VH-VL binders against q9h9l3. Designs and how they scored, part 69

Target 1, 176 residues: q9h9l3
Amino acid sequence: PRKMVAIDCEMVGTGPKGHVSSLARCSIVNYNGDVLYDEYILPPCHIVDYRTRWSGIRKQHMVNATPFKIARGQILKILTGKIVVGHAIHNDFKALQYFHPKSLTRDTSHIPPLNRKADCPENATMSLKHLTKKLLNRDIQVGKSGHSSVEDAQATMELYKLVEVEWEEHLARNPP

## First folded at step 3 (VH-VL)

Design e1 (framework fv_nivolumab)
Fold by OpenDDE, second read of step 4:
Structure e1 (fold): chain C 176 residues (1-176), chain A 122 residues (1-122), chain B 107 residues (1-107)
Amino acid sequence: as target 1 above (176 residues)
Amino acid sequence: QVQLVESGGGVVQPGRSLRLDCKASGFTFSSYGMHWVRQAPGKGLEWVAVISYDGSKKYYADSVKGRFTISRDNSKNTLFLQMNSLRAEDTAVYYCAKGSYRYDSTGYFDYWGQGTLVTVSS
Amino acid sequence: EIVLTQSPATLSLSPGERATLSCRASQSVSDYLAWYQQKPGQAPRLLIYDASNRATGIPARFSGSGSGTDFTLTISSLEPEDFAVYYCQQSYNWPLTFGQGTKVEIK
């Protein structure tokens, strides 16, 4: 079986009004939750809005942050050939300006068996925080300090593991 | 209960070296950044250094850059501060402080040790 | 570095009185401001974080307010155990910095 990793990214606002979402942190964990990658990333454009309340990113995190192009290269090397698990992962890939093969992507925000297990509508988009609380009895994204991409990546992986067997079988029968 | 216990303080002459240890318990040590904060006798608090949860990132106050090294052993729940080329102005109680946010080197200090006194004098 | 200036240096009050402590930053720190209490011979204790959030176990008589450059710690009614030195601290940028402290002493 292919190696599996989970990814979570944090974005800040760039552009004239800060409406452009730029990658500012990326965390990747392996199947066991071990951190493979966790770096603050410097966007190519000036940061207008750190979005700290959600991103957890502060100005001081950008000190010695890895330039985007370099970070992107590092991240892509890790993801290549892997099954990549994420929550609403299309946002992460967009921020990375990279799209992983669909057949090797697992989005925990679009796994009906996971929602069912959490007593949620199968076709609803549930937050990572909610699923994590319901299924793992764990509180994430607590407070006003913003998210932790490491914590979120770990939670995402743990959630997927709950439905891995069933979902992989489903995908095998119904390839994307 | 979160507990931080510093050790290694003492009296040393200028130019000498000293290593401080901080033993942590009561929380997932490897998930938090750890700090050293010092306080000269009768003076205020001064941030010294921080090390990220996995030890990959370190930041220092300008006053100690090049002389002090912060490190950690997560397998032993221990934080270290190697102090080289000590100066009289380094005389202080050194506190081990827990970072308030998981997987973040920033934030506040929600738990402190009782401190260990370092005296640098000729 | 961001300089935090606390005022007054010393505040002499009686038990039951209201204490108002000020912390001013040389530049905006948004709401990344914490308050600590330190009693003689003890380590500091976190009181307030993110300018206005009371830390776990901290009595309701302690409150924080402010944003940007001006912050206030208020003790609504001083208890005997509240006489101590109080420090503000910013976590907005490196290096992390403290104010010089305000001593709240008994009149």
Scores: ipSAE 0.606, ipTM 0.877, lowest interface PAE 1.2, mean pLDDT 95
Fold by ESMFold2-Fast, scan of step 3:
Structure e1 (fold): chain C 176 residues (1-176), chain A 122 residues (1-122), chain B 107 residues (1-107)
Amino acid sequence: as target 1 above (176 residues)
Amino acid sequence: QVQLVESGGGVVQPGRSLRLDCKASGFTFSSYGMHWVRQAPGKGLEWVAVISYDGSKKYYADSVKGRFTISRDNSKNTLFLQMNSLRAEDTAVYYCAKGSYRYDSTGYFDYWGQGTLVTVSS
Amino acid sequence: EIVLTQSPATLSLSPGERATLSCRASQSVSDYLAWYQQKPGQAPRLLIYDASNRATGIPARFSGSGSGTDFTLTISSLEPEDFAVYYCQQSYNWPLTFGQGTKVEIK
């Protein structure tokens, strides 16, 4: 009954020695993979480490970035009341300083049927890149630059669709 | 600059315990799986254990299952390996290694510590 | 488990020569294969990841190729510092495994 979206965020390093992860980009797609939101986000704290090899974020992206407070409001308005799919989604919620209900959260890094389909032990997690290659026969996060959060959100939604019927039935019988 | 600094190695008698620490800096520690890889003197590399980015999932090589425990403290950027019931065959240099794929327990190892020698002898 | 077999066990070559190292997997690992260099008393150093991508700071003389079960590491012209042991590693399936190593030694 509820609508479903997928999210992927990129973080940069702030705080002492860049140890704190702060939100610097967020992409949200709908069930069909259409983009609902995609913005660079300016952290309220000084950026110490852009983590460009992973985030794809450079100083120039911050020039016209949406301030964190405004971006957070826009993002939460999209997420509220919906089933939200993500990969290692707790990190995204933490960066957003947001708590999404567990009953409406789907984390593709913690769905046992996905691990089984990918020949991965339940005692291990697979990256989005690895799951997408094994289950969808498609390469994402290509090259030595950072990730595309739009591409990642789209892949996450497609992965969830592979197990959606089975997993929703499981959750209905075993509520979190 | 990414750094992994190991400590805790030494000489220990068979059947005893030892704990290895690995302090990480220069990357988002909480976003990566962390591994222990060992190398016996004059031999090749052997994967030992992995812990997921959030600490919820752990996997071990059959040779160490039930004896070794991997753990991490993301607030302190530190990885641990608790080694119990040590055997002569556990003698090796133990490397702390960073998984390369974000949120993945698998991966190639883009950064390694310097290694710490564990010698199990009587 | 996936067994990685490296050949030859030892390559005896002179500086300036081309080195070609093989790694064969007992089953397909797609392109989830990495190559490492190790010198005595040092930790392994990543050279190549995802079969053909050169790691940051690795000289252009190093290249990787292959997919599925047959992989090659090529050093186009050996420098003195390239004489070392080389390991391949797969990250496709569990447990993670390494090849037994190829030693590149000076002739």
Scores: ipSAE 0.294, ipTM 0.743, lowest interface PAE 4.4, mean pLDDT 90

Design e10 (framework fv_nivolumab)
Fold by ESMFold2-Fast, scan of step 3:
Structure e10 (fold): chain C 176 residues (1-176), chain A 122 residues (1-122), chain B 107 residues (1-107)
Amino acid sequence: as target 1 above (176 residues)
Amino acid sequence: QVQLVESGGGVVQPGRSLRLDCKASGFTFSSYGMHWVRQAPGKGLEWVAVISYDGSKKYYADSVKGRFTISRDNSKNTLFLQMNSLRAEDTAVYYCAKGSYRYDSTGYFDYWGQGTLVTVSS
Amino acid sequence: EIVLTQSPATLSLSPGERATLSCRASQSVSKYLAWYQQKPGQAPRLLIYDASNRATGIPARFSGSGSGTDFTLTISSLEPEDFAVYYCQQSYNWPWTFGQGTKVEIK
């Protein structure tokens, strides 16, 4: 059906000592890697740590950012009823305060055939950067100025496409 | 496979210091908060300390605050616990535990090390 | 701090029986409760997270339920390897806290 999207979110630190991850950017791409959504998002809580080295988010990005409640509504309209691909996707769903059906969720950090193709242990939680380098021969998350959530979402979709046929058949026989 | 291996435990006298190490493998260590959890002989689990993914934020249980220091070296995939002014009640198996959520130190512990025994005895 | 109270302290059962373990929180923890299994001489192992989700590799006989202040871990039919101590943990508010444990032992 190709009603499949890939998502990657960037989080900033809120709450006590900035330990809580709050959504601050979300990128969603379609099956072909075209951008469906890419917005900076203003958390409802005070940002105590921008985590810029990893998130790429700076204070100026918050000036025209979409408030969390509005952004969440927009994002959920895109995700609902679709197969959603992500890497360690439970973090993204937690930041969105959203439950997505397990039957429609694909997590590239927990797909044994994908790890096997990368010469990694079946049960290991490998980074998106490592899998992308090993299987797609591409370097993502280069430097220390933060990650591109668009780049990460595109890489995640491409990784899933390498195992899509095999994994969809597995899930059909072994529903979650 | 995710692995956490603790080392550095041993027998020490009250008032002395000890450092515990935890070597991580099988995941992107620099993306996750890390915790120390202890268990006194025959007792339950007690959370001790947390360090954020980047090492900039730390929080401690009241029972160890001011005496213990948590730190990490992301280049070596290693977590540390420096224990000063040790007391008999610090006697426990110390476990290294991985936070489940990327960049978020709140949450459950999806992987644990096998533990290292610290005995504080005169 | 949020106090977690587990009951019973000890549950004596035979293989094949159903085990029901309770965890009650002193205030609401929403869904942010996990269950761990610990065998003698071993580290704890995650069984259930976010109240009702089974961790990877955990058999279907383990299930979790509840929200707010009242949570249950159910083992539908005890296997010999299930005789262990079980701990609940909340991650809703600082500091992290565990229940005191329920020991499931052979009758």
Scores: ipSAE 0.000, ipTM 0.558, lowest interface PAE 12.4, mean pLDDT 88

Design e11 (framework fv_nivolumab)
Fold by ESMFold2-Fast, scan of step 3:
Structure e11 (fold): chain C 176 residues (1-176), chain A 122 residues (1-122), chain B 107 residues (1-107)
Amino acid sequence: as target 1 above (176 residues)
Amino acid sequence: QVQLVESGGGVVQPGRSLRLDCKASGFTFSSYGMHWVRQAPGKGLEWVAVISYDGSKKYYADSVKGRFTISRDNSKNTLFLQMNSLRAEDTAVYYCAKGSYRYDSTGYFDYWGQGTLVTVSS
Amino acid sequence: EIVLTQSPATLSLSPGERATLSCRASQSVSKYLAWYQQKPGQAPRLLIYDASDRATGIPARFSGSGSGTDFTLTISSLEPEDFAVYYCQQSYNWPLTFGQGTKVEIK
């Protein structure tokens, strides 16, 4: 069995002028793409900007959302001790107020072999949508009603699988 | 010791069907993409089809789309190719080939079977 | 689809000579190019993967180089067992494709 999960979080704007990013949804899938966690999360601060075009979060989603402290505890129980895959994953960890070990973190926005397969510059930060279209021939984040964090987490895991052997060998030779 | 053993080849008339099997051993079969590659007599290699490690994704060469179906049974370490509506131009040695990258179907082939001959003639 | 063109079609050499085989891709395949050797009546054997990495058990006289669209397989000094057909293959994009082959034959 694999001890590896993929995560994708959605954030809303809180604080002055909505400039602070606060966790409002989190989805976690296992190696096979099965959903382990998917909850709307209520930030402790007043939501100023739902950022609906990107987050997919609307006021109705907050009515019965899981409070941040409770959601954070459940999420961390799932992540602890596992290899965690994400795209631009630093933003997800920041929203969770969590530090995951670098040795167990895989960021599909910073894996040079993945960019090479997509015919993109190795050191560029490519979007999840672009990499998924180029390498998996699938369209994600379709429309303007916001992203599905489940869909994004599933795509992220599948992208990592394309380079898993090569990248794990690289990390063994070049430990972070 | 990795082994791939093909079976099911033979002589068949145009329009008929044939199923090829490939029995794998010596590696974790369920962790690798598996491919079929063919070679017509005196000609070069032609990639035919791939199936992902978990069976969820399949790709085919345009020449066989709609006629051939690739499948696998991870509990039996066996790869299959169901060939329908066979044509004279399908005459070839069919090789079972192991994808090199764990979980990545887009790879080179580190191990090959010895091949099974399929002859489509009337 | 990505077309791989191998040249020359046939290379006639004597044992001890250097063989240089070319493979050109119709578009960039980055480093995702492999080389195979095939002898009559046998399955292909992997020689080189990722343009330049030698497969397990392959003698040092075999070397690969190149990236993007231009790739070379070099056999520094031909042994009798090296007279065979050689194929390049790209794993960059679907469908996977092979070159037409280069036959290395004894003079």
Scores: ipSAE 0.000, ipTM 0.472, lowest interface PAE 16.0, mean pLDDT 87

Design e12 (framework fv_nivolumab)
Fold by ESMFold2-Fast, scan of step 3:
Structure e12 (fold): chain C 176 residues (1-176), chain A 122 residues (1-122), chain B 107 residues (1-107)
Amino acid sequence: as target 1 above (176 residues)
Amino acid sequence: QVQLVESGGGVVQPGRSLRLDCKASGFTFSSYGMHWVRQAPGKGLEWVAVIWYDGSKKYYADSVKGRFTISRDNSKNTLFLQMNSLRAEDTAVYYCAKGSYRYDSTGYFDYWGQGTLVTVSS
Amino acid sequence: EIVLTQSPATLSLSPGERATLSCRASQSVSKYLAWYQQKPGQAPRLLIYDASNRATGIPARFSGSGSGTDFTLTISSLEPEDFAVYYCQQSYNWPLTFGQGTKVEIK
């Protein structure tokens, strides 16, 4: 039977004027929301902008952080062969410099039945915060200390579980 | 009120081509998969082809594969079926049918056009 | 391709009687089975979708049941307008396929 995990990553700004998004934290949870991985990750390039208001990452978190190459190997070992759930997950895979098969990828920002349950247009891209409030009656990403990638990964898995049966049936009949 | 109106049917000789159009109204055309279903005189229903809501994917029945091409123009709410190398066994009423699930091109057909007759004879 | 076999081919009944129509699939189609009614010279009309859900505007006398490979359409008490041809259709796998039809005719 194929296992399922949910992922959420935090990015910091590297490169010219901090405009390049580099992986700086990754959280992975299992189907029940238990944490399988949660590490701060040291980018291979100099960090220009910590983006702390959104990422929650400060310079102190980079002390003893796992270097990108090592963290990437650990993360890919967990993701390989599994169904991976995320929100706007293309950004996470891009930061990981990783290709995950579309047939095993579930993006909660592009699942029409999920938007329908939230009384939102099926073709709109809704934020994780909005869908979580509408469907789970839970406030995430609160305050100014930055987002918790653990909290976001857990919310993403719970949102997917609301439409899992109908969406897996849809994908079996309409392979990507 | 959903409406599907087919046009383009007629009498055509074997080996020739014909194009069918289906004009849709009363729903968000660009959000639904569209299908062609045919029925030979006195016979049952046969699924012919589907096109995804965004035009990205198409499937065909084996009997028409390589000869028929389904397409759509979402800006004009119009579905097309280009029929090439027509055979006597293609003689049928051709129905335009709307897929029922939004952004899901499988499914049942909640609305049908009235059909257009295509007769392939020498 | 998934083959749908309908039985009987013809069902001769009187108004007021119960009609039971069968549709069997060559492999499981889960719940993805719909029923249509077709009258002479008209397009098919959706009756039942996802095995047991009535389409909008369809009278309560029509009901569907079944899952997997064995499905039934029941008309509890035939009205004059119910004498027609009925088709089942699977949407589980490509290509989409229809049964050959069951004709419900007046005795």
Scores: ipSAE 0.000, ipTM 0.482, lowest interface PAE 17.1, mean pLDDT 88

Design e14 (framework fv_nivolumab)
Fold by ESMFold2-Fast, scan of step 3:
Structure e14 (fold): chain C 176 residues (1-176), chain A 122 residues (1-122), chain B 107 residues (1-107)
Amino acid sequence: as target 1 above (176 residues)
Amino acid sequence: QVQLVESGGGVVQPGRSLRLDCKASGFTFSSYGMHWVRQAPGKGLEWVAVIWYDGSKKYYADSVKGRFTISRDNSKNTLFLQMNSLRAEDTAVYYCAKGSYRYDSTGYFDYWGQGTLVTVSS
Amino acid sequence: EIVLTQSPATLSLSPGERATLSCRASQSVSDYLAWYQQKPGQAPRLLIYDASNRATGIPARFSGSGSGTDFTLTISSLEPEDFAVYYCQQSYNWPLTFGQGTKVEIK
């Protein structure tokens, strides 16, 4: 099977005025979209703002949630040595307090061929919702109750698969 | 059209077991958490149990914990409630209810089954 | 557990009148509160979710408001089919809990 996974994280606000983004859910899917990991994660700091409109996180999700340190270990075990696909994935890695090699990272918010297929400028940054609607004809992140990180990770993998051959060839010729 | 159809209700004696089934159609069953909610005759609604969309996690009301087991078969679009050590106070209409959020098994219930009556009496 | 207290227990009104139903939570549930309607012999029907959002197919005369611990369901002008029992439900914390219900009956 391919050594490739897609990740999407949900963050809540901690710290002064809830300005710090802390990991509160992480979903990881394999190449075929099967779920490898999906856990609610308890931040080590007090949650000031659940950001529920976007995160989908409520206090009920924190009951029996996996503590951050344990979840981080589980997640990193899955990611290490694999090609990791994400959308604006820098934010996910920051929340995980993790550095993933650039050569093994694929960010669907910064892949010029993907924007080209969506009839957008190659260097523009498009939202996951917009790319998914344009290229997969599918609505994600619908409603006001927050996003599903499983749904987002699955969409992200499907988007990458549309340009995988072209982009991997580009990276082989132009190593990061 | 979303449809939830419960079955398996009936009259049982205290201490016995009963299994309820709920057949789902009209939505991607494997993408939603499923719940059981009950209502004793002439009383209000009481949440009983939840099972996550993939079956990985379950949570129960304290009144049924250790006696009831929720399970699902995503290949058959079917939700189950195994009820053991039944008591008179378990007498209620049992509703199968669909969680409203995709891949999030918590929340409110956008669709309900018709309910199935369980009567525990001697 | 979070206890939801509904008031009044019974509300006796005539068609065309405004109904105002209260739901109070023992602790803050933010806006994670839903309202259901139940008629005799039927399953509950979702009316309002996340405190103020009307569910699909629910008439505009139904509205929800409130946040934290104090919530209100308003029916601006009662129709004959609106005489039923109404339940509030919180999804803020486990276990999920319902209020004890308010019966809206014909005077």
Scores: ipSAE 0.006, ipTM 0.578, lowest interface PAE 9.5, mean pLDDT 89

